# VHH binders against WD repeat-containing protein DWA2 (DWA2): the designs that were tried, part 23

Target 1, 350 residues: WD repeat-containing protein DWA2 (DWA2), of Arabidopsis thaliana (Mouse-ear cress) (q6npn9)
Amino acid sequence: MQGGSSGIGYGLKYQARCISDVKADRDHTSFLTGTLSLKEENEVHLLRLSSGGSELLCEGLFSHPNEIWDLASSPFDQRIFSTVFSTGDSYGAAIWQIPEPYGQSNSSTLECVASLDAHVGKINCVLWCPSGNSDKLISMDEQNLVFWSLDSSKKSAEVLSKESAGMRHSLSGGAWNPHDVNSVAATSESSIQFWDLRTMKKNNSIERAHVRNVDYNLKREHILVSADDESGIHLWDLRKTKFPVQELPGHTHWTWAVRCNPEYEELILSVGTDSAVNLWFASASSEHKTSESPVEASRQRVNPLLNSYTDYEDSVYGLAWSSREPWIFASLSYDGRVVIESVKPFLPRR
Short names: E, the ipSAE of ESMFold2; O, the ipSAE of OpenDDE; V2, 0.75 times the mean of E and O plus 0.25 times the DockQ between their complexes.

## First folded at step 11 (VHH; framework vhh_7qbe_3)

Design Y4 (from X6 with S101H; at its last look DockQ between E and O 0.47; V2 from the best seeds 0.00; counts 0 for: pae E 7.4 > 2)
Fold by OpenDDE, look of step 11:
Structure Y4 (fold): chain B 350 residues (1-350), chain A 116 residues (1-116)
Amino acid sequence: as target 1 above (350 residues)
Amino acid sequence: QLQLVESGGGLVQAGGSLRLSCTASGRTYAMGWFRQGPGKEREFVASISGSGGSTYYADSVKGRFTISRDNAKNTLYLQMNSLKSEDTAVYYCAAEGWSYHGLDSWGKGTRVTVSS
């Protein structure tokens, strides 16, 4: 039964790769997305799910001067977000503020709050401190981590510290540890690196090739999930990093990103270049009771794949859970299609 | 570092066809073709998404050129039909590599000459 995608769709005019939950919006389920256009002015769309959950509406459309390759909403202000963008010769990053009121006006201009100009290399991501009370940021390029303090009142960002990750492997992204504000995971071609922001030193690493994306479990301390291009999805216990706790097959092509559900610790979403979104049930509990009987072990292999959403015409790069409604997620395919889906039918029965 | 090697360039008569290939030394995501004619700036020709699900063309080549890829072979193609003198250029392959978003890896180019 090819379950017809009951999802709510929204179409961007241009290609896109980035979508973010507007976490600071406590009143609405909202998402930000940005476009990739080489020829035209790029756009940031503020999307809001209707009260009835039946429509995805554009609450605001804003012009952005460059192609947007990454976008992240701030956890403390619904009007503030970061972009990583192409400058033609390189990449930059900036902090933006949505102007008030959110008018349907066709061309409202974003206000640049701060430029993150400390990088010589190509910026690949901006991470916001997960603690809703912090104005701290991390930006990464291929070789460097920069730790920032944002002063919204002064409309400035100051470098607190900067450190090189080394020349051997290019950094591709990362995640801020929600359980330790002094810890960040950075992904490279050959490893996941764990950095202490107090010392700006790498304390530990997981040796794994082609980790594209990582996300921390918000409910379980020490659990990290990685999306590996060809090898699928891996769950890691950071206390025991020699082997993954669980392996999921990922996608039929490249696994691009993974997101842990903010409320349901066992639910994981992934996206890939197979034009699919997968919903997984993953258990970090190593207590697989080795039932002695091979027959019983075979029966208990619950298919970890709960659902697959395949009504996309191109690679899916963008993925975000709603923090407000943790059973809702948004996905974004390269062709500019946004889809909102509910996973309510798959929620664990408490 | 990702290496891109173009091939298939050459001399062709106006109205003729040519197929370019670009082989990558490793995994690539988005890929594209650019060209630089004599005395002109480098210009966009065509691009293709990682999965091949989306293709884009410059207006000047739309309907004549077809971009495609074989991910199993790490190869990008450009089928050029109905070639014109204006299509004379060095054609460059570009690819999105592992390290960063965007078409940041470039080949050395292959020369296409269209003779009237």
Scores: ipSAE 0.363, ipTM 0.701, lowest interface PAE 2.1, mean pLDDT 90
Fold by ESMFold2, look of step 11:
Structure Y4 (fold): chain B 350 residues (1-350), chain A 116 residues (1-116)
Amino acid sequence: as target 1 above (350 residues)
Amino acid sequence: QLQLVESGGGLVQAGGSLRLSCTASGRTYAMGWFRQGPGKEREFVASISGSGGSTYYADSVKGRFTISRDNAKNTLYLQMNSLKSEDTAVYYCAAEGWSYHGLDSWGKGTRVTVSS
């Protein structure tokens, strides 16, 4: 694996683990990220890629009371986002509103829209319904899934349902199926579980060790990618889950996150605790046509790694494609370094 | 289940030195040392990245303590020099497991007592 970095950098002052695409920002390519500082107060940074694409600017800096372990921007409102946070060995989750954008890039107070107070244990993530008009979200702790209805105007979140994962599984996260808003994948120590939100029952599962992360392909209805077995990456056709349809080499240590590209159906990014970001070309078929380019012919020989970005000093935990500019991604390493890269050089030439 | 075993604690005179060790039973990446004095809350001492390339220290120990690791031995170290009475505490090793939320595996601790 090989790569070089010409990425655009931005430094957070403290350790960090999470970054999110601001999908609802129609005007700019923007990201939200937050710190995981041992200090009493943490920060959320709203970052914008400059119009020339040459720098990453802090458009907003907001105080957050706790260490931020997970952060997700609302797909329907660029000022709304969720955090999962901690105070030592206790965890919480909340929904926040960024004040009007007229604020300078200074610290200002976030408004808490709702606390997701239905958990008694470690909270792993908050998932937003991928429909832009939905007010629904899921939060998960190690044992429970909680389905919520959010009312930002009334500053409230109501529990619609709550269910135990059963079987004493330790849930670790999940993803909402963009092709079926009634379906959620939950990851655990031993499996990927598929839940039907209409019944709050587990319909199916894929048995895999140490499943850390999953993502649905936005363009291919039945394709799911998983980071599992510590460093492995697998692609699944959810219609027939006995065997994966493809395996990618992954990382030389834990594969922490995988992300399907929102527009280019064959592109997958992964990040790992080996301080690398890997760009994969994931073919859904073993049938490849004769190519007129040497690079395309090499890809037909099942060499799926397009590039490896290795200019990091620490584990890379955060990863987000830009929905607005799907050839752009942001990565975040534990030392607080945000890096923006373009994958345009690796797209098929037209 | 990740197991962490600390060693190297003991009684030492003020101004002296002590080296703590922590051996992990499985895969780790980030690791760190924390301490808890009598009647106090647990506090951060030092941490180190998986590769050993990045280190972080509490202000109270900067210049006196050095964190390091030997990945071949799966072992974390804390070299403690110029010890003071306020360094008396139980020292805990912590490591990042496969958990999403950071340093979440802990040893049982090793006691360091600094006499005047």
Scores: ipSAE 0.013, ipTM 0.431, lowest interface PAE 7.4, mean pLDDT 83
ESMFold2 (binder alone), look of step 11: mean pLDDT 86; pTM 0.881

Design Y5 (from X6 with S47W S101Y; at its last look DockQ between E and O 0.01; V2 from the best seeds 0.00; counts 0 for: pae E 8.7 > 2, SAP .67 > .668, placed apart)
Fold by ESMFold2, look of step 11:
Structure Y5 (fold): chain B 350 residues (1-350), chain A 116 residues (1-116)
Amino acid sequence: as target 1 above (350 residues)
Amino acid sequence: QLQLVESGGGLVQAGGSLRLSCTASGRTYAMGWFRQGPGKEREFVAWISGSGGSTYYADSVKGRFTISRDNAKNTLYLQMNSLKSEDTAVYYCAAEGWSYYGLDSWGKGTRVTVSS
């Protein structure tokens, strides 16, 4: 199965760009994905991995009025998710609620909980606060960050703060620091910026052009991973940001996204426009305690690539680990193919 | 900002062929063609993934039009065969640019007129 056509597939039939782990689903390994159909009506699919792990099942198929460019499941409510979408030559972001499942009388219609309408430019992402009672969101366009408070019971979102990053920054995305709910990393054309949500000010940056994607390590408080279009993957110790602490080759074409594993702190996945998913082993520990030959131990892994999954016919854009089963990940290629893989063969035994 | 320049439009007799080109000034991911006929809204024609591995077509052109791309030249093509009078429109190139959450740029269009 290793390096072969071993994944469990599901087809969306339309172009697609985004997939999200339904982290709040504690009963099933589930994912949400949405279509980017240019000629057909768009859809959101709720997918569940079968009990035997042999099949992806569509538990819900919901109409979405617009082309979906990004999608994120609420970390605390499995029925709540955000989309970033387009409407012809326009744009938007909204928060949706999946109807409660019920046998023969259940609804297939999404309810719009809130529209994130404080933007005048194209919205690039929505980030959910990863911890606490998570009624907080960040949305970004190219010039602005907007900090929101969501009230699901009143079906409203209120702007708490809005701040311009300036015309020259061209914000493109980001990640919320799981170790500090007041800190957000934002990617831009020229840098990775670190914002303090209490002041809405940038308090640090890493000067680096064309950073596509960033992710925080959930187990290593100061480790951030970045994916550059052409320069691969870089690991950063945020206490000393002048140079990366490790570089990974990335992909033979543009590296699109990178994701740290939620439980196995040294595992990183990446996807790219070379139609591949790469699994990396990344050690940031130069401080390992030695009881034998530390020099020989530190040389033990010179090739960080554990596996490359290449059975795709198009660029891979979507990538999500399962929080419920952290050895499972989902990938999504542009042709709408969702693939589930297990990394268990690469986990340490003991 | 990404710039898109279309070319190859013109007057052609029904049943004829044309090849449209679109050259991009920078990085592109997925790209495609849209058209706007007289008194109509802009409509989807064809779309191609960034790698060129996947293509998509409107039902009205399927089997007659072929989309392709040359990534070394940042150029998108539309081969239009068996043209009909209803294909008369301004054809626009569109591309996903740096912001992968939407279409960043549109060309100014190239006019195709199909005469009987």
Scores: ipSAE 0.012, ipTM 0.435, lowest interface PAE 8.7, mean pLDDT 82
Fold by OpenDDE, look of step 11:
Structure Y5 (fold): chain B 350 residues (1-350), chain A 116 residues (1-116)
Amino acid sequence: as target 1 above (350 residues)
Amino acid sequence: QLQLVESGGGLVQAGGSLRLSCTASGRTYAMGWFRQGPGKEREFVAWISGSGGSTYYADSVKGRFTISRDNAKNTLYLQMNSLKSEDTAVYYCAAEGWSYYGLDSWGKGTRVTVSS
């Protein structure tokens, strides 16, 4: 089924891997994206969906001194965001502020609010506290977790605590629990680790190989979704972590990232190195297993794949739901193509 | 330069117990134990985080060995119970820094011999 890309496209000049919803923008559906270029000056693009939803416009183009490997918009200020970047010799992370006004000028300079200079190793991600009112951040490198307090007025970040996750397992990323501000999930090659930020202790873990990415369900407490490189997508009930509640096939190559819809608890998006975005319908409710008959269970197996978007020419690494319009998502392929899509046709009929 | 000094090794009968200690000349972050048996490569035994809140063990020693630390004394411990002949090795203390893949400091080792 050649699902013709009904999506709205935007092209970056350079390669890119990261895109983020501007959650704090309540007036517009907006996304931030950063470029990954070794030879050229890198760029951060502020993209805004037009009021009619028919165009994706660049509202701001900003120079960034280094190649951007990760980017995350702050939940409390639409002008504040974090980047993870490489200088060629090392990795760094910093907090930036978009200058006012969003000038039509083709190149504005970002203001550095704070540098997160507690890491020596490769930084993987910066996580913002999901409560929206918190100035707390978490940064992770391959072995360490650092808890920060940001003071925007002083343009500084202070380390509150730090801890090592272990020598044997390289951390690849994580997610902040939206239901518990004291809990963070960190992904490694062999496990998902759950950390208590109050004690900086690992309280629990899910033993699973090749977890690439995780995301919490915003509507259901205790539900975590993981993207596993070759084994697909797994839904976890954190109360029962021995086995996943549901397994989805993921992608035909590596499943790179997974995102839970902020409003529709059953909708999940995934991206992969197969150059595809998949929309899934996933139900954590064990209740439908009522029919003891394997035959009846097989008949009712609704294909969990609702749609597949395949009009990409390269691996898709970036994925973000709009918090303002939860039926809209942005995807980013490595070649610098941003696509905005609507999943309205697939929404559950209330 | 951070110095690590291991102690507590010796001869013990199978099924016996030993407690190893490692004293650091200064403050350390994460620390661990490694061992090298005769004719074998150095292998991971146990790891403990800077705060002591997280621990990790090799499968071969899980349930038998316990790693702990006293930060006030800059000392790392390894309680070894139910020792087996396979546990015979030189045991090395290591301290992890912030460096990439980073065990930054090693002790000279203490010999543990488990006799049948």
Scores: ipSAE 0.015, ipTM 0.350, lowest interface PAE 6.7, mean pLDDT 89
ESMFold2 (binder alone), look of step 11: mean pLDDT 86; pTM 0.879

Design Y6 (from X6 with Y100R S101Y L103F; at its last look DockQ between E and O 0.86; V2 from the best seeds 0.00; counts 0 for: pae E 8.2 > 2)
Fold by ESMFold2, look of step 11:
Structure Y6 (fold): chain B 350 residues (1-350), chain A 116 residues (1-116)
Amino acid sequence: as target 1 above (350 residues)
Amino acid sequence: QLQLVESGGGLVQAGGSLRLSCTASGRTYAMGWFRQGPGKEREFVASISGSGGSTYYADSVKGRFTISRDNAKNTLYLQMNSLKSEDTAVYYCAAEGWSRYGFDSWGKGTRVTVSS
């Protein structure tokens, strides 16, 4: 890991908006990212942080036929990932397999395992079930959720359920609850909707306009974080959703994405169209504040912004923590610059 | 509901210049210009990021056209210099819609005619 004021950089040839950690890579800290070239064949890059932590290496470069708007690595198989991509005046989604690295031809061709073709509208995300033993995924278009079962050995994806969110909701993304595999949060122009996959019904919502992104806290069972265009970042206790339990300022322009740290429960990263990455300390304690201590009061008054990373030339869209090394994150700005940083200097000593 | 209104088109002699404007009724991120010549398919001309930090151009217009934006006025510009007859087209303003993906909001277009 390179210290000081600059992270480890890697450049894509084209514009880009998506990056994912390869959670299933047990041997290396790895990321997948893809390009958004308006006129040319696009690329998927498999990146690995060197063993010394000083360099980001391209371990695989694969052609992809279309502009890649979203990309997610399977949490269970490091060679499997999904893309959301353009198809003329709409968007599609597919599941891909990275070829085995050994062979005579040194093939760079991805194998399409399945096309997620149960959608009519513009598909905007694919969510992988986060719980250890799952071949399940959700895809969303602006009107529908589709629940799938993937069989990568038979190269098929079967629809288990499909349900409409209603014509006026315009779904835009979501997150799968890591604490309840039957629960998915979906963002729309007017609300955050909570879906029960057992019934395929929306069973709760938070009415809030312009929510762009949500993420669940992996260590705090009931905490969801949301990013708004104008109102910054909000933390929600899902047991009591009338008001947020904490607010963070976000960015000086649109807060685009927010990510909870997978191990350090109080760390949140955000990225924005102000060309910044912000690291936050969130101490939300929504359950029964039965003690009034000087330490607790003092800590609530301090600035929650631990650091701001501003060495970017364009809006930052992509953001991923490393699950293998949870003090490491990757960011991606629109000009195709990937940056790896360590947050070790900001970790609480224990 | 996002509305885009282009202006600034017209007749111009080869070698001349024009400046196109596009006013958006609301907030946008990426914006761009496309054009459609007589009997041709719509083609990409230029795009600009939400912050204005990155710009991208079709090969046919590089060095001659400049895209810019004024976010305080919700306005996108295209400065077109050294115009040629092949630049004759209806020019469309486009913007990223709410879905966070691609250009899916479009203006009605403004006509540019370059005479030899």
Scores: ipSAE 0.013, ipTM 0.470, lowest interface PAE 8.2, mean pLDDT 83
Fold by OpenDDE, look of step 11:
Structure Y6 (fold): chain B 350 residues (1-350), chain A 116 residues (1-116)
Amino acid sequence: as target 1 above (350 residues)
Amino acid sequence: QLQLVESGGGLVQAGGSLRLSCTASGRTYAMGWFRQGPGKEREFVASISGSGGSTYYADSVKGRFTISRDNAKNTLYLQMNSLKSEDTAVYYCAAEGWSRYGFDSWGKGTRVTVSS
């Protein structure tokens, strides 16, 4: 079914790879996105879905001095977000504040709240503590994890702890466990590493090659989903890490990212370099009723792919569910196209 | 570690054409060409997205150069037409490998000399 993109579109002037839900905005469905431009000043766009859900509007356009490779909105303040950006020779990260008032058509300058300058290597990601009550951050470079405390009043970030993950494999990213604020998953070339932030030690790992991205299920404890470059999508029960509980084929080319729905535990989105967004229905329940009859087993193979959104002209790198409206998601293709889609038709009938 | 090997460089007359190739030892996402002329800094020439859906060119080569890729062969190409003396440089292949962001792998370069 060539599902023509019924989505609402927004075009950035430049290439882009990152988009984030503005979680702290309880009044509006909003997203932040950042641009990649080698020649021009880069931009952060604050996008808001109209009340009728029919338009995506730019509520704020802000100048950013460097190419933005990653962006994450803080869970506690809608004006606060982090960027990972290119410095020419390396990558840095900083915390920014949107100035007040915003919403005027004119580009305004972001206020730098703090620079995360404890890294010698290339920063890969900044993770915000999932708890809306915590001003804690984690940044990772290729080899190190840094645990930060952000003081919004002082506009400063302090290093709480730092630890090396080792030299053998480069860290590529990670996710903060929403069920345990003391636990973080870090991805490497050869494994998913689980770190205890209290001890700053790796306490467990899943041996899997080329995990590009991971996301925790918000509703099911111990469920982690991974996007693997060539092998697709894997659901993991962290209590039994020897084998994935479910395997999804992912994308026809490379699977770049995966996101678990914040409300619907079975819904997963993925994006890839096949220029597609896939919506999956995944069940972590191992209760495959071994229906004894081969005939019944064949009927029950429900295609886990619910829908595929393919109206993109380039690789899709950005993906974010709305926390406010969990049936809405935003996607971002490399060419700077933002698309808002609704998955309402695919929601499980309660 | 991802290895990139350039080929196709050489001597060519002004107005001539040359095709460069870059072979990667493994999977790559975005790829690009850079060049460094005598006494000059390394400069961007062209880039191509992982899917090949988007291409970008420096203004100096726009309309003359074409970047393309074959993902099945892990190979990047640069078709250079209407070459000028100013195009004389060592051309470097760059690729986005395992690193999450940007070009993290570089070739050793291939020399292109355009004679007047």
Scores: ipSAE 0.532, ipTM 0.786, lowest interface PAE 1.5, mean pLDDT 91
ESMFold2 (binder alone), look of step 11: mean pLDDT 88; pTM 0.901

## First folded at step 12 (VHH)

Design Z1 (framework vhh_sonelokimab_d1; at its last look DockQ between E and O 0.12; V2 from the best seeds 0.00; counts 0 for: pae E 16.4 > 2, placed apart)
Fold by ESMFold2, look of step 12:
Structure Z1 (fold): chain B 350 residues (1-350), chain A 118 residues (1-118)
Amino acid sequence: as target 1 above (350 residues)
Amino acid sequence: DVQLVESGGGLVQPGGSLRLSCAASGFTFSRYAVGWFRQAPGKEREFIGAISGSGGSTYYAVSEKGRFTISRDNSKNTLYLQMNSLRPEDTAVYYCAAEGWSYGLDYWGQGTLVTVSS
């Protein structure tokens, strides 16, 4: 228990697990988040950071019929987002549209643009293609990957390809490679699998048990970061995957999510069930050590943990950098508390 | 309803051994990694170690210098902690924990007290 906080807070009414940057909002720093309530209806909140950076404003509050386990804003249309939902024996994923006019809170309903109805089991995540004017997305259940084409104007989603990952590969999530839109990483019980969307075949894998979350570095073409159930955080050079190129301690409990900064290539955030958000400095560069200056002759290893944000009362599950203001991030703890923080104090000097 | 129930705690003499159990129910145990934590009076909770769903991989905190062994029996939905060469500083409440693989939810037992004294 602490009396002070450096962050800007916002409270959801119910438990929650997911938050997403509204990357396509070019005018404001905005986030979407959704609740995980056992009650009949859940909520999606559209949040905007005020011009002065002093408060989070709710610009929209919308009903959602089911518990929201995953949520992702379209990188190309600020009104479009996906949810993955489940309640009791019901499950699904859908694409939603925020009503006009955007940014006012007088509507309680969302339009369902498409249902992602090609799965035979509980859906784990939906990934949006990160580049171009692409309306492509991937959805995953434990056994299948489904590749979709979305047409928002026609309110339809078409299956482009569907492939089984195999009976012994329980898929749990993944990330879309921002440097190769034909490549997706999928996490499973025993490996990180790399899929080529042109062939729908697994091209490579990293044999590693119980990887919970992965993210690609937006500035370093071959760098992937993973959060592992049995160890902390690992950085991988995908050109040489036998061993990680760097290890970070992670959290005192499970590390739930990791996120690479979209602009500052060495910054990584993680969240965990220890009620903390950790900011890491991760070089991932294995620079040659033979030619060192005298100022480095007695240098000790720099502590990779730049800061730990601990003003939370519950496990932290949600994490998103702002693409518009890359020194800003949002976090979400299970009790429904959203916190905005700035990492400016930790950026390198000019 | 997911439940984790620790047992096997109690009073033991220094240098003794104790085996803790964690009975799991309400989920497919073999699909999830599970682990042990402990909390001594006035101290923060600390990680001891974890074991993969299949049981093929174990991980221990650096502070555990080979005195503890984690194992699981997936046919009995049970996680174990074998503690050897116990010291008074091992006195703590011991917790087991599991997280969901896909739609994970943080699950903790209520803990079992281990007291090491003469």
Scores: ipSAE 0.000, ipTM 0.163, lowest interface PAE 16.4, mean pLDDT 81
Fold by OpenDDE, look of step 12:
Structure Z1 (fold): chain B 350 residues (1-350), chain A 118 residues (1-118)
Amino acid sequence: as target 1 above (350 residues)
Amino acid sequence: DVQLVESGGGLVQPGGSLRLSCAASGFTFSRYAVGWFRQAPGKEREFIGAISGSGGSTYYAVSEKGRFTISRDNSKNTLYLQMNSLRPEDTAVYYCAAEGWSYGLDYWGQGTLVTVSS
């Protein structure tokens, strides 16, 4: 049943890969997205869902000097966000502030709050501390993890600590543990690395090749979800890291990103280069009641795939749940298409 | 299975030209950006350039702009790299890549060796 695209669309002028929920916006469901323009001028779009949920509006269009490869909204200020960008010769990262007032139609210039100038290599991501009250950041390049303190009043970022993951591991990204502000997961070509920020040491790892993205479950402690190129989606119990708790098939091509729902612990979204967004129901409860009867076990095999959104013409790279309305998500395809969807019909019946 | 197979490498004199090809299979070629990288002995792999799925957009590393031209033929599932005014420092294994993570490309072929030497 080709469920008609109930989604709300928005088109960017340029290609794009990054989209983020504006977590600090408590009044509106809003998202930030950045472009990958071959030209020197790029754009950051502040998108807001209308009160009726029927339209996606551009609340602000801002000029960004370089191609945006990563974008993350700060958890404490709706006007503050980070970008990773390419200068042509190198990669940089910076913290930006959206100027007031928000212009509906006129591109305005972002204010650079701080530059994260501690990297020599290719920066892959900037992570914000999930506690919402913290001015702490983590940036990662291919080999290094940098722990930052942001001083908004001074418009500066200070390096608190910097450590190398070693030459053997090319770091590609990561996630900050929402249950432990001193813990970060970093993805590499061969493993998921768990770092203690207090000691800046790797304390554990999951050996898995070609992990592209990870996300923590916000409701369940010790649950991490990974997107793997060929093997799909894996749910991990961090207490038992030898094997995944659950495996999902992922996408028909590369599974690019995964996001756990902020409220519904069983819901996971994934995107891939097969131009699809998948909604999954995953129960971390190992209590698969082994119903003794093979027949009952077969009946209970609920297809973990709840829905597949395939109204994209290009690879889907961007994915974000709304923290304000956890049944809403935004996806972004490479061609600059943003789609807002609701998963209300698929929510667990309490 | 996705496959990228480079060809056209060889020995060329300084100042010479060479055209590399990359044959793609196992995926819808026109939907993906593809590009070229190279790795010289003892050096890190470096980005040369890429072309969008439709072929409408190309971008190059700053260091290679002007000497190298990337094109594609979607009807043949083939990516090309035209290299002009070759220099000894261009000696490297050249890799074809399809859309992925690094510089937007991270699926790799086996590479083809280009040697620029008098």
Scores: ipSAE 0.007, ipTM 0.305, lowest interface PAE 10.2, mean pLDDT 88
ESMFold2 (binder alone), look of step 12: mean pLDDT 80; pTM 0.816

